# Ledger of designs, part 31: VH-VL binders against Small ribosomal subunit protein uS13 (rpsM)

Target 1, 118 residues: Small ribosomal subunit protein uS13 (rpsM), of Carsonella ruddii (q05fk2)
Amino acid sequence: MNINICGVLISKKKNIVFGLTKIYGIGYSMSLKICSKIENFKNKKFKDLTNEEKAKIENFINKINVENNLKTIIKENFKKKLNLNSYKSLRHKKKLPCRGQRTKTNAKTRKKMNHEII
Key: E = the ipSAE of ESMFold2; O = the ipSAE of OpenDDE; V2 = 0.75 times the mean of E and O plus 0.25 times the DockQ between their complexes.

## First folded at step 14 (VH-VL; framework fv_oberotatug)

Design y3 (from x6 with heavy chain Y106W; at its last fold request DockQ between E and O 0.32; V2 from the best seeds 0.00; counts 0 for: pae E 3.0 > 2)
Fold by ESMFold2, fold request of step 20:
Structure y3 (fold): chain C 118 residues (1-118), chain A 124 residues (1-124), chain B 107 residues (1-107)
Amino acid sequence: as target 1 above (118 residues)
Amino acid sequence: EVQLVESGGGLVKPGGSLRLSCAASGFTFSDAWMSWVRQAPGKGLEWVGRIKSETDGGTTYYAAPVQGRFTISRDDSKNTLYLQMNSLKTEDTAVYYCTTGYDTGWTFDYFQHWGQGTLVTVSS
Amino acid sequence: DVQMTQSPSSLSASVGDRVTITCRASQSIRSYLSWYQQRPGKAPNLLIYKASSLQSGVPSRFSGSGSGTDFTLTISTLQPEDFATYYCQQSYRYPWTFGQGTKVEIK
């Protein structure tokens, strides 16, 4: 069974610290920082999160993504028609959340860019 | 079609016990979290508590007025949710609804499906 | 606990009127809010989930808006079948809590 965190499907059975590293751009150190907002986070799996705890995690990630996304969007605006994989370092594709393009019943849901502004 | 059917309501004296059942069909019961919601006559809705699916740990959460007196359990082999109600008080008099959000949320918290309710009356 | 306060507690309106019901949370619940309709003698029905998403089969005259602490259910053109009590519910933080209800009477 999976949970959708900022547009990325992650198994609900994974530890939250480890599972967040599956999101592009989030390493172990950043995952620890995000999860430190959650009581007893070291022992928690995604299935143990409340909606409040999930929202706190998503807010933190979205704030980071918004800040970094502005920098990346400026660079990508000149390359959108040719190569969306273009970045300062071309090693990996950067994945970003976006608003309002949900397919109603089916998977592959996209999130609002500013989750904290509900 | 999703169906939830409560049973086991009735008249009981204060201090007594009752067990409510909720027979579920039309969805994968073992994947779902289930809730109980009650409504005193002429009053509003009150969430009683919920039980997670077994794969999510099977744990329960209770509203404060029922904590320590009510126990939510499930039998996935029978597709049945239970509410064991002990040390009943007159304030527990209500219609009790079995609910789930099987199709609408990952925590099953937007109650899309409701049973018809079963009346519990606690009086002398 | 997150307290949910609905306003008004009751109202009377004519068929065709625009009706607005508000729900205020004692703290931010983001968009973890649902609206229910309960007709007399019936179980509640889900109208709106995630603050603004219309449940399948619910008429489009119903809409939800708001985020954070202030939420609104709007019935754009009140119909005779909309005589009911309406409840908001938050699912952001345990215990999950309902507003006290708003009774809508058709006159």
Scores: ipSAE 0.337, ipTM 0.719, lowest interface PAE 3.0, mean pLDDT 83
Fold by OpenDDE, fold request of step 20:
Formats: C-alpha cells, sequence, structure tokens
Structure y3 (fold): chain C 118 residues (1-118), chain A 124 residues (1-124), chain B 107 residues (1-107)
C-alpha cells in the first residue's frame, strides 16, 4: 500500500528518509533535514508514521519547491537564459554543445535535443 | 456492502471481564485498520482504541481510560475484531461500536463504517 | 490531549434553515477533522472527512471548512432527517478525541 505525500505516492514499506527522495527536488540531505524532527527517524518507515509526523513532513515540503513546481521554475529559468546574448545561449539555440565539445564527428545526441532540460 | 456486527455485550459486575466481537464482511478485512468507539448512555462519543492491519504492523493504540485494561486484537482468518475488557468499571458502561474506514492516501483515520453497537453494562 | 470544543451545544432550527456548527481544537490539528451525524438510537454516520471532503452518499447540503484550530460544519438547507446530534473528531494526535456534540432540534 502507498501513502500520498504532497501528491507523490510512496510505499508504506519504505524508510522515510529514502522514500522522500522519490519526490523530485528532495535529495538525501534534504530528506534528512525533513526527517530530523521525527523521533527515531533513521529506522522509521512510512507505515510507522503518525498523522502528526506526516503533517510535519508535509508542512516542511509545502514550504519548498518540489515536483512540477520545481520543474516549472527550472524550465522558466532556462527559457530566460536562452533569451540572453551569451555564448551558451547561442550554442543552445543552435542545438550544439556549450562546453567546448567536438561537433564535427560527435554531439549527435545534443544535436537532436530540443531546448529541454527536463 | 460493508457490514460490521458487534456481539458479546451484556451485564457484568465491577472488576469483571468481557470480550466483545465484531464480525466484518463486505470488504478486505485484513487490509483494514479497525477501531472501537463507545458511547455512555446519554453522553457523547469516546474513542476507545484502534488496531492497524497486520501488513502495517498490527500496532494498537488506546485511550488513557482503558489503557492497560482493554486489549484490541484481530483474527483475519475469521474477519473478526475483538475487544477484551478486563477490570471493568462502572464508567465503562456504554454502547460499543466497531468501526472501520478506507485508506485515502494515508490511513484509515476516519470512521466510515459503523456497526449497530453492543451494550455493555457494568453494575453491582 | 487535544480538546475538541463544539459550539453551540444545542440549537433549534426549522426546516429550510441554514445551520452552522463550529468545532475548535485546543491545538492545531491541520485538516485531520471529521464530522459525524447521529440520529437517536442509531450509530453515527460519517459526513465529512479531512475537514472538507464530503463522504460518498452524503447530501451536498453538508459542507465542511476550516484548518488548524477552527472548523465549521454547514447545512445549507436543513431537512427533516437532519435533526440529530453532530460530532467533530480529530485524528491528528493520539488519543483521538470527539467534541461534546451539538444537538440540532426542531424549532
Amino acid sequence: as target 1 above (118 residues)
Amino acid sequence: EVQLVESGGGLVKPGGSLRLSCAASGFTFSDAWMSWVRQAPGKGLEWVGRIKSETDGGTTYYAAPVQGRFTISRDDSKNTLYLQMNSLKTEDTAVYYCTTGYDTGWTFDYFQHWGQGTLVTVSS
Amino acid sequence: DVQMTQSPSSLSASVGDRVTITCRASQSIRSYLSWYQQRPGKAPNLLIYKASSLQSGVPSRFSGSGSGTDFTLTISTLQPEDFATYYCQQSYRYPWTFGQGTKVEIK
């Protein structure tokens, strides 16, 4: 069975620290920070959480950018970057590598990619 | 259709013991978290305790007034919930309801289904 | 323990009236609040869960609102079958606790 944490389904059998990393925007370090307020959090699974503890987790997550919100922010930031007259912006617009990679025989993947970062 | 049928209620003297049963049907009992709620005559509702599903650890929780005296258990093979009541007091007199819910993304933390209740009377 | 206080303890209303019942928690319970209806001699029925979610099969004239410490149950147009006692219940922290109840009587 799964639980819903801020719109993300996570197995109840998972450790809370590792399980929270399933949420885009939450890494291990952030997960530790979130879970540190929960007693015995290192060995606790989602099935062991109380409603109060779940609420604490959700309250913290709701204050940070995660999932679609974070993806949107990143996407918008990238779009803004593309409008700049910088070398990197020009390379992105030309669908070319921007870190000095060889393009005569390589960079096939980059040349096929659209202006997407997600 | 979900059905909960309580039984085992009756008259008992203070200090006595009684075991209530709740026969469940119409849903996957083994997955459900179950609770007992009681209501003294002419009074409000009082949560007694709950038991998690075995898959979720089978942990039990109790209200302070019944802690140490009451025990909630379940037999998934019989789709039956139990409430063992020991050291009964006059203030334990109440209709006892078996309740369950469904998981809406977390736990069964609201009582969506209720039995008809069984009356327990503790009196000298 | 989290104390749940309902207001009023009783009220008189007529069919067709708008009825509001409030429930206050002694501390924040987020949205872990449910409302129940109990008719005389019957078991309680769930009306609202998670503060504002209408239970399946419950008429749309019932609605719940609130978060944190203050919650409200509203009956938009009181019907004859709505004369009953209503209870709020928190499931945020153990032990779970109910309000003292609000009896809705016919005027």
Scores: ipSAE 0.762, ipTM 0.902, lowest interface PAE 0.5, mean pLDDT 93
ESMFold2, look of step 14: ipSAE 0.284; ipTM 0.700
ESMFold2 (binder alone), look of step 14: mean pLDDT 92; pTM 0.945
OpenDDE, look of step 14: ipSAE 0.499; ipTM 0.828
ESMFold2, fold request of step 20: ipSAE 0.313, 0.314; ipTM 0.717, 0.725
ESMFold2 (binder alone), fold request of step 20: mean pLDDT 92, 92, 92; pTM 0.947, 0.947, 0.945
OpenDDE, fold request of step 20: ipSAE 0.396, 0.560; ipTM 0.813, 0.840

Design y4 (from x6 with heavy chain T107Y; at its last look DockQ between E and O 0.02; V2 from the best seeds 0.00; counts 0 for: pae O 8.5 > 2, placed apart)
Fold by ESMFold2, look of step 14:
Structure y4 (fold): chain C 118 residues (1-118), chain A 124 residues (1-124), chain B 107 residues (1-107)
Amino acid sequence: as target 1 above (118 residues)
Amino acid sequence: EVQLVESGGGLVKPGGSLRLSCAASGFTFSDAWMSWVRQAPGKGLEWVGRIKSETDGGTTYYAAPVQGRFTISRDDSKNTLYLQMNSLKTEDTAVYYCTTGYDTGYYFDYFQHWGQGTLVTVSS
Amino acid sequence: DVQMTQSPSSLSASVGDRVTITCRASQSIRSYLSWYQQRPGKAPNLLIYKASSLQSGVPSRFSGSGSGTDFTLTISTLQPEDFATYYCQQSYRYPWTFGQGTKVEIK
């Protein structure tokens, strides 16, 4: 009796505004914003969503998460730019971690993927 | 029916300025994210930047070649998108398209509607 | 920046041919890829969104596939109106970038 929204199982009986708050990072205000263009959203439960409406909600959530991650990346790149004017920035950059075993090839690939273009 | 109509293109000298407009109709403009895309003559498409709806924060993002020289703005009361282009270079010569992914209000990252474009020529 | 590389840059084909165009991203863009068609002298038109979803009004002979870094646009039976330039675009990371285009010409 559940529906899968962005990898989270939510009871089909729940109101869509309240139910979306079970998704990490989505509070009531964001849930209301997501649902506000759906006809009769205040009375709608997940069991009442069409497949089209479900897909639109999921796309919106996924894109907003991408946009929020970009804001974090921009903030961290700004911090990196400021830190490049000190020797501590150089030490930190030189010691970037690699996931798993750090073979020559894997370590080089992971290090390149961890750096954003300034 | 969604319609986007660009205007304001023309011939300018390097270092000059130009302001483009995009008149929008057939959708709720204030809910839409809007983008500018350009195409140099005989070349491919290049994304210039976008502006979010005011309800999504109203912020802009620009491609690197135009950062600091171009400004995207919007006037929701007139359903109009603007592109202010300053310090123009010959490399900015292109047809400029106004575009949006409005159709449902949920798919803002796909360009479902395009204007017919306006030509900007930067030459001495 | 995410670089989008299309292959081939151009091709010649006859009406009725099956046409395949590939698009490769320099890093994963998950499924945030769209395909556009541009006829000579016209503005681009959206064909495919979310890598594989057909835009309303686009003929079913068009299909898209792929995820991550490798994507394909297929025209199953080429028609006279399909002679155009095709572009892929990613919208996962800023700046949103296009491939360089694939021109499909009549033999």
Scores: ipSAE 0.036, ipTM 0.667, lowest interface PAE 7.1, mean pLDDT 81
Fold by OpenDDE, look of step 14:
Structure y4 (fold): chain C 118 residues (1-118), chain A 124 residues (1-124), chain B 107 residues (1-107)
Amino acid sequence: as target 1 above (118 residues)
Amino acid sequence: EVQLVESGGGLVKPGGSLRLSCAASGFTFSDAWMSWVRQAPGKGLEWVGRIKSETDGGTTYYAAPVQGRFTISRDDSKNTLYLQMNSLKTEDTAVYYCTTGYDTGYYFDYFQHWGQGTLVTVSS
Amino acid sequence: DVQMTQSPSSLSASVGDRVTITCRASQSIRSYLSWYQQRPGKAPNLLIYKASSLQSGVPSRFSGSGSGTDFTLTISTLQPEDFATYYCQQSYRYPWTFGQGTKVEIK
């Protein structure tokens, strides 16, 4: 069985610290911070959470940018960069590396990427 | 169609014991959290206890008035929920309802389905 | 324990009336509040879960609102079959508890 945490399905069998890292924008360090307010959180699984504990987790997550919100922010920031008359903007528009990487023999991956990918 | 059918109710003397059963059908019983709720004659609803699914640990929770006297258990192979009632008191007289709640991705913290109930009368 | 207090305990209304029932929790229960309807001689039926979510099959004239400690069940246009007793129930903390009930009677 799964539990829904702020729109993300996580197996109830997973440890809460590791399971929360499934949420885009939550790493291990952030997960530890979120779970630190839960009793015996290091060994606790989602199946053992109370409604109160679940609410605490959700309340915290709702205050930070995760998943689609974070993705949107990243996309918007990237769009702003593309609209500038800067060296980096020009390199992105040309689908070339923007940090001085060699392009004669390398950069095949970058040349194939779309502009929306950082 | 979800069906819950309680049985085992009847007349018992104070201090006696009784075992209620709830036969479940129409859903995956083994995944469901199950609860007992009782209602004294002419009174309101009172939560008795709950048992989680085995997948979620199979843990049980009880209301204070029945703690230590009542035991909730389940047999997933028979799709049956049980309520073992020991040391019965007159105040335990009530219609006992078997209930279940299931919602994908969330805790089953409300009662979507109810049986018709079985009457337990504790009297001298 | 979380005490649930419903208001009023009983009310009289006519078919077509707007009916409002309130439920107050002694402490915050977030949105973990459900409403049930019980007709005489019948088992309860779930109306609303998570404070405002309408249970499948329940008429749209029923609605729930609120969060924290104050909750409301509203029947926009009372129908003959709506004369019953209504209960709120919290599932935020154990033990789970019900309100004392509100009886809706015909005027």
Scores: ipSAE 0.013, ipTM 0.660, lowest interface PAE 8.5, mean pLDDT 90
ESMFold2 (binder alone), look of step 14: mean pLDDT 92; pTM 0.946

Design y5 (from x6 with light chain S53R; at its last look DockQ between E and O 0.24; V2 from the best seeds 0.00; counts 0 for: pae O 5.3 > 2)
Fold by ESMFold2, look of step 14:
Structure y5 (fold): chain C 118 residues (1-118), chain A 124 residues (1-124), chain B 107 residues (1-107)
Amino acid sequence: as target 1 above (118 residues)
Amino acid sequence: EVQLVESGGGLVKPGGSLRLSCAASGFTFSDAWMSWVRQAPGKGLEWVGRIKSETDGGTTYYAAPVQGRFTISRDDSKNTLYLQMNSLKTEDTAVYYCTTGYDTGYTFDYFQHWGQGTLVTVSS
Amino acid sequence: DVQMTQSPSSLSASVGDRVTITCRASQSIRSYLSWYQQRPGKAPNLLIYKASRLQSGVPSRFSGSGSGTDFTLTISTLQPEDFATYYCQQSYRYPWTFGQGTKVEIK
């Protein structure tokens, strides 16, 4: 059977360090960093994780994703400002394209479970 | 319909042994983690321990008061959970419940199904 | 170990009352909390899982809330069948532990 880690299905039989590399953007060194918070992590498979340990892993991954997504949004907005400075624009009454998507997260559990971890 | 039926309770003297059984039906027993929970007369609930499914390695975890004295085992061919209780003490007197929970993919939290319980009395 | 403390230990209430029972964990358990009802002489029944999710077949007058260390079970309009003892239980960290119980008695 598989375990769902941040939306990615991973075999419960995989070692946690190697299994996390299946998640986009997570290489071996980042997986080691994530797993280092877990006791005896080198010998653990996903089937061996407690709820506490699973939550620690997911919280760390979610924090990384939020930071990367925010940096990407800022970079794209800055690039858009540079492009607008080079264009002569005659119509400005349309909706702003960068509005309001930050608050539409579907991770209610993330806010409830993360009160004490980093 | 999920059913859990405990048996094997009774009167035993301190230092004695007793083996409880829990007959399971209505679900895939071999996929489930199983737990024992006990309740001393007039007292609250206490988790005794659990055994993982064979597919998850079949390993056990015990609460400290019973560690080294109690052994949880399972026989998937008979859909039966066991609790072997050795070196019994008067404080082990309780109703013992067989339980299982939601299949979350690894921990079987949130005890959805309970047996009726079987009474173990440890007294001289 | 995570200690689970319920408040109150007992209460008296009338049919129709709103009843609130609290459960405090000695450390964060995030939302890995369940609530059980036990009528006299019966096995416990699951009411709420994952702190706030209503178990199938449980009346909507029951609700759960909270995360971290502080949790609440609410019965919005107490019914005659609700006079029972209620337990919270954490499954975040081994050993899994129960609160000491809250007995809800008829006034």
Scores: ipSAE 0.258, ipTM 0.713, lowest interface PAE 3.9, mean pLDDT 83
Fold by OpenDDE, look of step 14:
Structure y5 (fold): chain C 118 residues (1-118), chain A 124 residues (1-124), chain B 107 residues (1-107)
Amino acid sequence: as target 1 above (118 residues)
Amino acid sequence: EVQLVESGGGLVKPGGSLRLSCAASGFTFSDAWMSWVRQAPGKGLEWVGRIKSETDGGTTYYAAPVQGRFTISRDDSKNTLYLQMNSLKTEDTAVYYCTTGYDTGYTFDYFQHWGQGTLVTVSS
Amino acid sequence: DVQMTQSPSSLSASVGDRVTITCRASQSIRSYLSWYQQRPGKAPNLLIYKASRLQSGVPSRFSGSGSGTDFTLTISTLQPEDFATYYCQQSYRYPWTFGQGTKVEIK
C-alpha cells in the first residue's frame, strides 16, 4: 500500500528517508533534514508514521519547490538562457555540445538529441 | 457493497470476559485498517481501538480506558475482526460498532463504513 | 489527549433553516477532522472527511470548513431527514477522539 505525500505516492514499506527522495527536488540530504525532527527517523518506515509526523513532513515540503513547481522553474530558467545571445545559447540551439567538447568525431548523441531537458 | 456485521454481544457480570466478532465482506479485508467504536446508552461515540493491516504491520492502538483489558485481533482468512474484552466494567456497557476506512485500495483514518453494532451489557 | 468540544450541544431548527455546528480541538489537528451523522437507533454515517471533503453519496447541502483548531459543519437547507445527532472526530493524534455530539431537533 502507498501513502500520499504532497501528491506523490510512496510505498508505506519504504524507509521515510529514502522514500522521500522519490519526490522530485528532494535528495538524500534534504530528506535527512526533513526527517530530522521525527523520532527515530533513521529506521522508520512510512507505515509507522503518525498523522502528526506526516503533517510535519508535508509542512516542510510545502515550503520548498518540488515536483511540477520545480520543473516549471527549471524550464523557465532554461528558456531564458536560450534567449540569450551567448555562445552557450547558440550551441544549444544548434544541438551541439556547449562545454568545449570535440565535435569532429564525437557528440553524436547531442547532435541527435531532439527532446527538451524538461 | 461493503458489509460489516457484529456479533457476540450480551449480558456479562463485572469482571467477566466477552469476545466480539465482526464479519466483513464486499472489500479486500486484508488491506483494510479496522476499528472498534462504542456508544454507551444515551451517550456519545467513543473510539475503542484500531488494528492496521498486516501489510502495514498489523499493530494496534487502544483508548486509555480499555488499555490492558481489551485486545483487537483479526483473521484475514476469515475476513473477521475480533474484540476480546477482559475484566469488564459497568462503564463498558455500550453498543460496539465495527468500522473501517477502506475504499478502493486505500486506507483512511476516518470511519467510512459502520456495522449495525452489537450491545454489550455489563451488570451485576 | 486531544479534546473535541462541539457547540451547541443541542439546537432546534425548522425545515429549510441554515444550521451551523462548530467543533473546537484543544490543540491543532490540522485538517484531520471528520463529521458523522447518527439518526436514532442507527449507526453513524460519514458526512465529511479531511475537514471539507464531502463523502460520496452525501447531499451537497452538507459542507465542512476549518483547519487547525476550529471547524464548522454547515447544513445549507435543513431537510426532514437531517434531524439527528452530529459528531466531529479527530484522527491527528492517538487516541482518536470524538466530540460530545450536537443534537439537531425539530423546532
Scores: ipSAE 0.034, ipTM 0.692, lowest interface PAE 5.3, mean pLDDT 91
ESMFold2 (binder alone), look of step 14: mean pLDDT 92; pTM 0.947

Design y6 (at its last look DockQ between E and O 0.31; V2 from the best seeds 0.00; counts 0 for: pae E 7.5 > 2)
Fold by ESMFold2, look of step 14:
Structure y6 (fold): chain C 118 residues (1-118), chain A 123 residues (1-123), chain B 107 residues (1-107)
Amino acid sequence: as target 1 above (118 residues)
Amino acid sequence: EVQLVESGGGLVKPGGSLRLSCAASGFTFSDAWMSWVRQAPGKGLEWVGRIKSETDGGTTYYAAPVQGRFTISRDDSKNTLYLQMNSLKTEDTAVYYCTTGDTGYTFDYFQHWGQGTLVTVSS
Amino acid sequence: DVQMTQSPSSLSASVGDRVTITCRASQSIRSYLSWYQQRPGKAPNLLIYKASSLQSGVPSRFSGSGSGTDFTLTISTLQPEDFATYYCQQSYRYPWTFGQGTKVEIK
């Protein structure tokens, strides 16, 4: 009964806007932005998505994750130069959640991410 | 072992009706989306439509040439898929296959096929 | 609708040859492509799903590759039982559509 969205298992019966908020770092306003490309998205459930629509959602999420991870890497490199301490990126070694988590739940993280759009 | 067996094919005149059945076994039929695929003699494969599992809402989708004339239904208590064909045309002449994919997140490829039943629409 | 164009429409090859069949989509379907084999007088059977994943029980001489719009089915060492017609199918967008087929004849 579940669908895998970027490594997070979500009930197919959930509304897509509400269901995407189960993904770490995606709140209601960001979910609305992601879903806005989908016809009739406000009444659509995950079970109603075509593979095309699912791919659009995942592509948007992956783009946001790449941008946020890059910003984190740049910030951590700057701190490393000043402090000479080792650092670790939240998703650096995995590249992106969707690419490395086909069958796993998206891992929760304490790392705050910048959710700005560019 | 998954088994799909179509029946109900035959000769029918244009404008007539026919109902096909597909008896299923060897998997949890009530969890599966089911499709009909047809093949005109000597021609390629054409997807006819699908019906979702009841747990996913039991809704149907049809290819344009059959929209409004064909109805896909299912009876989970009998593990049987149906295709009701009305207003038949000569271009509906084909072998009709029932098919399904693996259970899980998607049913968008066809792992299991019946052997098909021939429908001939001719005067 | 997404149109699927296979090439070639037919080919002849000898046992042991490497055979390549292509499938082109009219728009990106990412990796939502499957390949089927149909022997004369038989129902189709699945060879490849998700563009490159080999179906259980299918010989390893079959492989699939590609993403986006251009896809390839390869038979590395053609066998006598590989005489058949091969179809690609996209499942990215409704209606799901098949290519026109490629008939492989063994010389």
Scores: ipSAE 0.032, ipTM 0.665, lowest interface PAE 7.5, mean pLDDT 82
Fold by OpenDDE, look of step 14:
Structure y6 (fold): chain C 118 residues (1-118), chain A 123 residues (1-123), chain B 107 residues (1-107)
Amino acid sequence: as target 1 above (118 residues)
Amino acid sequence: EVQLVESGGGLVKPGGSLRLSCAASGFTFSDAWMSWVRQAPGKGLEWVGRIKSETDGGTTYYAAPVQGRFTISRDDSKNTLYLQMNSLKTEDTAVYYCTTGDTGYTFDYFQHWGQGTLVTVSS
Amino acid sequence: DVQMTQSPSSLSASVGDRVTITCRASQSIRSYLSWYQQRPGKAPNLLIYKASSLQSGVPSRFSGSGSGTDFTLTISTLQPEDFATYYCQQSYRYPWTFGQGTKVEIK
């Protein structure tokens, strides 16, 4: 059985701290921060959450950018960067490393990558 | 198709006992959180209680008016939900509905309802 | 306990009318509100869950809105089968509680 947390399905059997990391944009540190507001959160599973506790989690998450919203923001930011007439922008457009790395014999991975962050 | 069929309703005297059953089909009963909701004749809906799945702890919750008198239980091997009603009062007279609490989601709404069974408590 | 108050208790409307029912909670219940429809002699049916999510199979003329303490159920164009009693229900805090109901009658 799953619980829907802000549009993401998470197994009710999962620990709340670890389970929340399934949400894109929420790492372990952020998850701990969110869960710290819940009593005995360290060993608590989603199946044990009250609706009040769920609401606390959701309220917090709704205040931050996660999942598609975050992906969109990242994508837009990257586009903005590409539109700049900067060295880094030019390097990205050329599919080359942008931090001064050797390109004569290395940077094969970068050269194969599309300008996609997501 | 999800089906919930209540049974066991009838006439009982104040102070008496009655056990309602709800036969469930069309879904994985053992995973479902189940609830009882009642409706007095001509009145509104009243939540009676809820039971989690055994895998989720089997915890029960009750409304204050029935706390200590009513017991919700389940037999997953029979796909059956029960409501044991003791020390019945006239105000317990109602149609009792079996409902699914959460089936696949943990959102707390009653997605499926039985047809209800009438319990009449009268001297 | 969280008290749920619906308004109006009853209303008369005609087919094609826009109908609005409100539900107020005595305290914030966030979005943990559901709407049910009950036709005479029948069991209730879920219409809306989580304040605004339409239950599968429910016509799109039904919509829910609101958060916190004030919620609204709207029927955009009333149909003959919509004459019934409607209930809101909070599941934010135990005990779960229903509104007193709103009876939608034919004018």
Scores: ipSAE 0.628, ipTM 0.859, lowest interface PAE 1.0, mean pLDDT 94
ESMFold2 (binder alone), look of step 14: mean pLDDT 92; pTM 0.949

